# VH-VL binders against Diadenylate cyclase (dacZ): the designs that were tried, part 12

Target 1, 269 residues: Diadenylate cyclase (dacZ), of Haloferax volcanii (d4gzm5)
Amino acid sequence: MAALSELLGDLVADVDGLFLFTPSSSHYEQFAETDVPTVVIAPENTVEAETFVELPLQFQNVKDRIRFGVEGAMEQSIVEAGDTIACNVGTFGGDPDSLVRVRVEENMRSGIYDLFANSRADPGVIRDVFEVAIELGKKGQKGEPVGALFIVGDAGKVMNKSRPLSYNPFEKSHVYVGDPIVNVMLKEFSRLDGAFVISDSGKIVSAYRYLEPSAEGVDIPKGLGARHMAGGAITRDTNATAIVLSESDGLVRAFKGGKMILEIDPEAY
Key: E = the ipSAE of ESMFold2; O = the ipSAE of OpenDDE; V2 = 0.75 times the mean of E and O plus 0.25 times the DockQ between their complexes.

## First folded at step 4 (VH-VL)

Design U01 (from S05 with light chain K31N; framework fv_satralizumab; at its last look DockQ between E and O 0.36; V2 from the best seeds 0.00; counts 0 for: pae E 4.7 > 2)
Fold by ESMFold2-Fast, scan of step 4:
Structure U01 (fold): chain C 269 residues (1-269), chain A 121 residues (1-121), chain B 107 residues (1-107)
Amino acid sequence: as target 1 above (269 residues)
Amino acid sequence: QVQLQESGPGLVKPSETLSLTCAVSGYSISSGYYWSWVRQPPGEGLEWIGFIYHSGRTNYNPSLQGRVTISRDNSKNTLYLQMNSLRAEDTAVYYCAREYSSSWPYYFDYWGEGTLVTVSS
Amino acid sequence: DIQMTQSPSSLSASVGDSVTITCQASQDISNYLNWYQQKPGKAPELLIYDASNLETGVPSRFSGSGSGTDFTFTISSLEAEDAATYYCQQYDNLPLTFGQGTKVEIE
């Protein structure tokens, strides 16, 4: 495969960097033989790349994958505004089948990387909550669409800025998101009003918390209801991340700092 | 019951790399909490360097980003600090400390005794 | 970064006196503040967490109060062993930041 390696080198010779999303060892070796600085973006650094950015969620939207990789590389000072990169990504899943050319711009710092990486909340906890919301969005609960509001991190302020709607079933428990049994509990309890409060470490702190909806100082897309406004407002006022499943459109949205950072269609997962 | 003990070279030259170790006893570093490094220049205040979470996740003070690495060896129950491009201003007592939290609050409940690092040509 | 400003930078007082130290955050940190005591040649030791909660084993003469941007730390009846530098620390946001310290000397 020397001829293929040479062809790949020619294809990316005029870029400042090469971004490989979830490459195989063979795939990585072919691109690494080029003289272009290479960054691997994947859940695990299995290829032992010298420059690595951890990918906490397997984004099915190519734009979100690229946004994450670019912001992560900028944060780590691997690339800067004005650089041109080539991204090797899968357009229809995990298999890398495309090369996308991107010019890095300062306004590409949209917050998607910070949603997972620059907070006390473990990226795996954020991922696990997304997976619960996505699964709930795909299957509903008891045959019907449901909505849900998950608040992750900064649990002390979140609890202080909210009130109970009902007795907290988790008050004396030490259970964590990502456990299949706990995920079942979250799905069952999503039928009732209120937010779930989850700690930075993934501990389920509370269910049934009322959060005041507010649009002031919050970047909310038009047409979204009280659950989204509450999620936006709490993230404006705390360091928490809000993950909201819409009962009406079935989409999962994430808020941080009072802004909608990410919108996911569960049907794509 | 939990104890932390730092060790290091004591004296290092400018532009070289500092390597420190922190031996932990009485608790497994892979079982919980955030494990931090904090430094204190002689006669001055405390500066947080960074942490490693029990999962292996790290976070560093932006003022030191790019020249500090915190790592661990779970089998030895030991934490490590590596700092590149040393300058005279990096002269300080270096502490390792455990940051406790059950969900909130967060606070340092155990500290090592500290190890003095002098950066001098 | 959140800047923590302590006042005064140093003070001298007699055994039995009441001593108050203040700490001001550059932005609202709710009650996400801790107080540590550092005796000469020793590591810092936690006294107060979450603005007002006394750590187990810490003498009751130490107390803390405040929220938002303004916090106070009080020693109600100073003992000779309280000669130390006291630091406030915020945990609202990373990086973690400390006040510059207040040195308490016994006359």
Scores: ipSAE 0.667, ipTM 0.843, lowest interface PAE 1.7, mean pLDDT 89
Fold by OpenDDE, look of step 5:
Structure U01 (fold): chain C 269 residues (1-269), chain A 121 residues (1-121), chain B 107 residues (1-107)
Amino acid sequence: as target 1 above (269 residues)
Amino acid sequence: QVQLQESGPGLVKPSETLSLTCAVSGYSISSGYYWSWVRQPPGEGLEWIGFIYHSGRTNYNPSLQGRVTISRDNSKNTLYLQMNSLRAEDTAVYYCAREYSSSWPYYFDYWGEGTLVTVSS
Amino acid sequence: DIQMTQSPSSLSASVGDSVTITCQASQDISNYLNWYQQKPGKAPELLIYDASNLETGVPSRFSGSGSGTDFTFTISSLEAEDAATYYCQQYDNLPLTFGQGTKVEIE
């Protein structure tokens, strides 16, 4: 028992903060008044924590979850490079069951958190579109894999840099992503060619959009298809975020500023 | 009709923390739109500080170097601005405003009357 | 950040005159530009949105034009009540930024 206590002692020795990942109210209350600042990292601040970092995506990989949370904390100036933190996380679901000591480094600023926090579109909208893309990647349509392209934010400029391939099924509709019924519709229309255009606030502006940005100078990994190229290019010329589901490999990718900034495997999500 | 009303201490000492409130009436701050803070030094132009989304997420002007926190209390329908480490150059009239962004186009459609904050020893 | 530069910084004109203010963006912001009027001791009020659209209730003597980097704001026939400072504001990218303002005085 002495050895175990020493082990735990080593993990929390001289830490500058305690990060609680998705704690219950009871768990938070238990550890809210520690000798170090406590930060709650979760999808929502349900525990009414004083210091909170939003975790808009559920990462199955604990390392990725921690990195994302730490990056968010850095962006909010809660921690800085050189700080050491103790991360209390749930590895196997449920209540936190693990403690990870992390030294914050500058390279933890990957830009992924920026995708959600500093995009023109509401971060919740970005999240909602990702969830649709991920779900679509997992299930496909009628058992078949599908590809999809979502352009989120800066909808006015995106519309000006695109043309309709067909009638817009959403032209007279005021529907928003995140609504369960709307999400079903998006999945159904994913079989259609072109891109979805979604406003900053999550309104579905259009389907069936052919994007017409110049492909010159777009830095997209080789082997990716036309949807990726279009998504990358449009984000270079606008302040939109592109979310692409690949029909071929089933991965979900995000583009901003003409670059791929995120890749997610729906099956691992 | 949407109304915004700022309130604050009026005078703050250098290095201290500024706390402002914005009481919103006529619309629920959790129902929609972006809610911004904008400041204006005496005789100068306007500077956007940041906003809080109706969802509660925030975005700040990078020029503020992490000194700013915008928050809200939905039950009180009130916005808050906190600014740390105040300097003389932070002397300004501070406005809260609603940014219309639910539908295209975006603009500030409602403003408070503003509250003057003077940073002085 | 996108810099917005207004010209002139100040002007004086007579009632009935046509007044033109320009705003230049440091990069292409399409038509994502608003114009505000601010009277002394008051908050800014929206006059023009999306570079050329007149806000509801705003007199028709006010107008805006332009796209990309160069924008113009015009008062076709100046009235005494138009004495104010006018600001352009871009919303193409964060952070939101304003021009330095143009003070319009009535002779």
Scores: ipSAE 0.021, ipTM 0.591, lowest interface PAE 4.5, mean pLDDT 89
Fold by ESMFold2, look of step 5:
Structure U01 (fold): chain C 269 residues (1-269), chain A 121 residues (1-121), chain B 107 residues (1-107)
Amino acid sequence: as target 1 above (269 residues)
Amino acid sequence: QVQLQESGPGLVKPSETLSLTCAVSGYSISSGYYWSWVRQPPGEGLEWIGFIYHSGRTNYNPSLQGRVTISRDNSKNTLYLQMNSLRAEDTAVYYCAREYSSSWPYYFDYWGEGTLVTVSS
Amino acid sequence: DIQMTQSPSSLSASVGDSVTITCQASQDISNYLNWYQQKPGKAPELLIYDASNLETGVPSRFSGSGSGTDFTFTISSLEAEDAATYYCQQYDNLPLTFGQGTKVEIE
């Protein structure tokens, strides 16, 4: 019986690289001596692969895993635009069981890998804030659209570069985003002006922070409102991530380094 | 107790490749923390070279990017530094160190003894 | 890169003197700053983390303060064993950077 690497080799003979997503040691070893450059994409490099791209979150969606893997590899100069990559992914746990061919294009370099992988904030905290923002975008408040501004990570610097709009109800609280009860509480605060400031570890540091809007040095589409300009500006000036829910179009956007990284339609999620 | 010990050649020539080893005991390098290399030219200050995170992710000082590879062998609990295209300015004491952290590099809580590497024509 | 500028580069003082070392960051780093002591022939050792918190076992004569861009490190009553080089280090962003060091000598 042919080794698994021989069977996969026949299927991927014309690719520039093979991306193995969370392989077992035995699965990885089948490709260790092949001519095809092999990259392991996983939460941890347990197989001790020579070339490794970290997945900082457990993604259930195969498309998200592939997106992260390709973008991470581009950011590490493991692949470049024009390369054809075979992505070997699993859908049921255990070793990878599916193969997806991807042509690497420069427009795939979005910065999303750095948003989750190399950010000060815990990747899970960023995800949890996204989930709150998306829920708010889907449901609104009493049938009306709402806006919200969440600043995640680098909270000390964010607090220094902002001003209070009113009393901070979280000043002496030790509550964390991701707790279901806390997420309901955040939903109730989303109608008020200002920003929520959330620490690297997910602690809610403050509500009602004023952030000065600015388009200077911020890469955002024209026509977006003050929350987007404030979020963009603070991420230009700090190591924080801004997650903005737009009242006008209902979309959720993320900013890092003064750049819009991600735009999500809550209804499509 | 956590201990780190560097080893490698003391004298190398320009354009050659430096290879250093850091033996770690008292903690598994794949179980937590950032594992870093820091260098110090004689009589000068400290320069961060880069790290390997317990997950296996690496990051390098941009001023050294392209010349440096940090790797490990988890079964030997050992870190490695490889630096290509050596220059006289690479003469330094090289340390391996552990960085305390929960998610972001923070402070260096355990250091090796350091090993002097001299790059000489 | 965040540049860390220490002052002075060296100083000499007598046992019992109060000495102050400053560290300036090229941008706002909040309190993301640590101080290390390095004795000749030894690796650095952490003294202060987050600008002002003493590490376990560090004598109370050492202190730190500051936030943003300007930080100070003080030895309130210098002892002979304090002859060493002191470094600040920021961890706000990568690459991690150190000040150039301040050598403290005892007269």
Scores: ipSAE 0.302, ipTM 0.730, lowest interface PAE 4.7, mean pLDDT 86
ESMFold2 (binder alone), look of step 5: mean pLDDT 93; pTM 0.944

Design U02 (from S05a with heavy chain S103Y, light chain K31N; framework fv_satralizumab)
Fold by ESMFold2-Fast, scan of step 4:
Structure U02 (fold): chain C 269 residues (1-269), chain A 121 residues (1-121), chain B 107 residues (1-107)
Amino acid sequence: as target 1 above (269 residues)
Amino acid sequence: QVQLQESGPGLVKPSETLSLTCAVSGYSISSGYYWSWVRQPPGEGLEWIGFIYHSGRTNYNPSLQGRVTISRDNSKNTLYLQMNSLRAEDTAVYYCAREYSDYWPYYFDYWGEGTLVTVSS
Amino acid sequence: DIQMTQSPSSLSASVGDSVTITCQASQDISNYLNWYQQKPGKAPELLIYDASNLETGVPSRFSGSGSGTDFTFTISSLEAEDAATYYCQQYDNLPLTFGQGTKVEIE
């Protein structure tokens, strides 16, 4: 702690912000005494920080955590382009054992924060759908690799811009993602083709929806299949977020505004 | 059946913090829907302030410059609005309202009667 | 932000007249528009949702139409109780925004 405090003293002397990722109470108290604006980025504000950015998904990739924190702070006007920040993150193990120095630039608005925060959709709903996709990617369905397409938010437009491939088992139900039983149902129904449509509040609106794949105006990496094209296209045309599990490579990708914002490896979770 | 009733101080000084309460009856605020605050300056139109989801999540109108907080107490079935750094331009009737949505459409189906807040020395 | 512009800002008409109010969005909002009626000293009340759907209990003389950026609200046969200010409201994107209002007065 003393050695870290001495390093922090040198780094903080010329930084405009200090970003603490999932700090303990003792870490937070030690660092909060600086004159530099301090931002806590964590799933819950257990340290009762005055400046807090909720981390809705516990990104295992350090770069994704930093991307999220920087964009969140920029959106809340805590930092601006041209500022230099110090990020206290865990690189080895779970403890915040590293300090990463970052210069904030306009091109760092990558959309990762907007994926969770800049819509009617509850960030917890987006997180819950990621968790379902990650678990499917790790375990498959009955031991077999599967693909899946989840469309979250702006469900009225999504339903209007799609058509049924089969009977909707959720037609008259009021069930929500995040419920363990509902998550089991989503994994079972991923066996069949089509998209799941989930509302801003997490209600499962439909399964088995056909979304027209379209590459026009969609920025996706080459070699990705129809589910990725459909996810890109629907997010270009609506305010929805698309979360896609690839059957072929096992990666989970998220789209918003016609662009791929996030790519994660379920094996890391 | 669903009723909303606002209450507040009526008069607040410039630069101070406004605190408003909205008591809800006939429906549990944690069971569904979006719960919003909307204001109306005397003789002018309606301005949406923000909402809180039934899950507890909030979203605010960017025009209020980070000076607004919406919260709730589920045990009392009550909504709260806090607004900092008040100016004379914040004088308005403040409404709480329920925004209905299953997944589509979205509309305000129940409104409180409104409470007038005057910002003056 | 999506700007909503109503026309006219006010009008006067007689009982039995047909009156039309328009609402224009600064960008495409599909059919994500509601219409509210506000009588003096009262909270707004929903009349029409999703551009053209009449709320339960609302008289059939009220109607709405339009999609994209141009919307119309019509009262087919004005009654004395219809004296009020009418607001359009978009729900396509946050923040939610209202038109400036149209005051309808009975002559």
Scores: ipSAE 0.563, ipTM 0.797, lowest interface PAE 2.1, mean pLDDT 88

Design U04 (from S05a with heavy chain S101G, light chain K31N; framework fv_satralizumab)
Fold by ESMFold2-Fast, scan of step 4:
Structure U04 (fold): chain C 269 residues (1-269), chain A 121 residues (1-121), chain B 107 residues (1-107)
Amino acid sequence: as target 1 above (269 residues)
Amino acid sequence: QVQLQESGPGLVKPSETLSLTCAVSGYSISSGYYWSWVRQPPGEGLEWIGFIYHSGRTNYNPSLQGRVTISRDNSKNTLYLQMNSLRAEDTAVYYCAREYGDSWPYYFDYWGEGTLVTVSS
Amino acid sequence: DIQMTQSPSSLSASVGDSVTITCQASQDISNYLNWYQQKPGKAPELLIYDASNLETGVPSRFSGSGSGTDFTFTISSLEAEDAATYYCQQYDNLPLTFGQGTKVEIE
């Protein structure tokens, strides 16, 4: 509509940046001629934008998508604290149907971009582990809630800082997360205690690893159980990423550098 | 046997963009490992520039972030380095190297012969 | 960034001597340290990985030890071909960092 188009024009006239989340070619072309710096945030740069930030996980929470885009743009020096941006994002579906105005602040460097971008582990591996945790959180295992602890990257150091709880079923195998049959195995073995240790490339290094829970030097919400404490502690001591599914509340949380970076609700997926 | 061979212009002017290539033979760069660029100013030590993982993901030394881009062409089995805003201090021998590893250890097991880049008028 | 400091910066020794080089990390890097040899005009070559593991094809006179912040590299019986600059390198954290190098000259 003309009236809506004029309103959108007014809203972007005084912003420092325009963020387009998963735009169609037509949406991108609509904004291609603007004098405002335009950033495309999507899984693939299908529109061939000059300024692009890869979105490794399809966050269902709009706030998490915006957090990721803002932090990525700050890391690439596209925007800085004090700037105002307009985010064209899908609020009621996948297609961009809304415009959100955001003031960029330094405290928006939360680590969500670094969770995927700045580790040795492949971002696709981190995404694949999130997808396993989310599916396990939605469905449970054999009709009941389960918890799980996945440690991705820096696997040698993780193995050195952990102890076996049982025989490792993956000791002589070369299987990778993202393979449907391997994902079934991970869900089955999540019913047992211990952590999964996954390499930079997604190779399952071990199951059934005991990680010592510790709150020392770890910045996590109070009241979380031993798996969350262990995930926080191991990421404090290594360059690994921890992805934790809570049996108690059903939420999936990610830790890096001893901090809780991301919390997602599998029911939204 | 895995072999890496760098090539480049040899001489570039200040403020220009440096473009280097590294041809890899004996192993597919898309099949594994980290592929890095490391430089060494004449008579000085080694400085890691960054890597590209076999998946295409990159990571750069923060001291060079914003000035450097590492890319690849899987069909040609070739790595690329681009560095902008050159200054005399960027004069160095540039090496490409394979970093072996997936869990640990990580180490450079194959290096190219290096290509000298001088930045002057 | 993790700073790697080598000592000495240079040394001269005779064939048959035992040579020791040290490397200190500015923080605990466990055993995540490699040693490289660079001969004049050539690329560096891996000698030791993971603090103490000898790379295949490397003579047994080369050895490494240490963990945490203090590491040692030893050539038990120096040969003329060992004239080179030696570098330690940490891989505990990105960015990867190298020591400043130790030049070994043969008298």
Scores: ipSAE 0.554, ipTM 0.777, lowest interface PAE 2.0, mean pLDDT 87

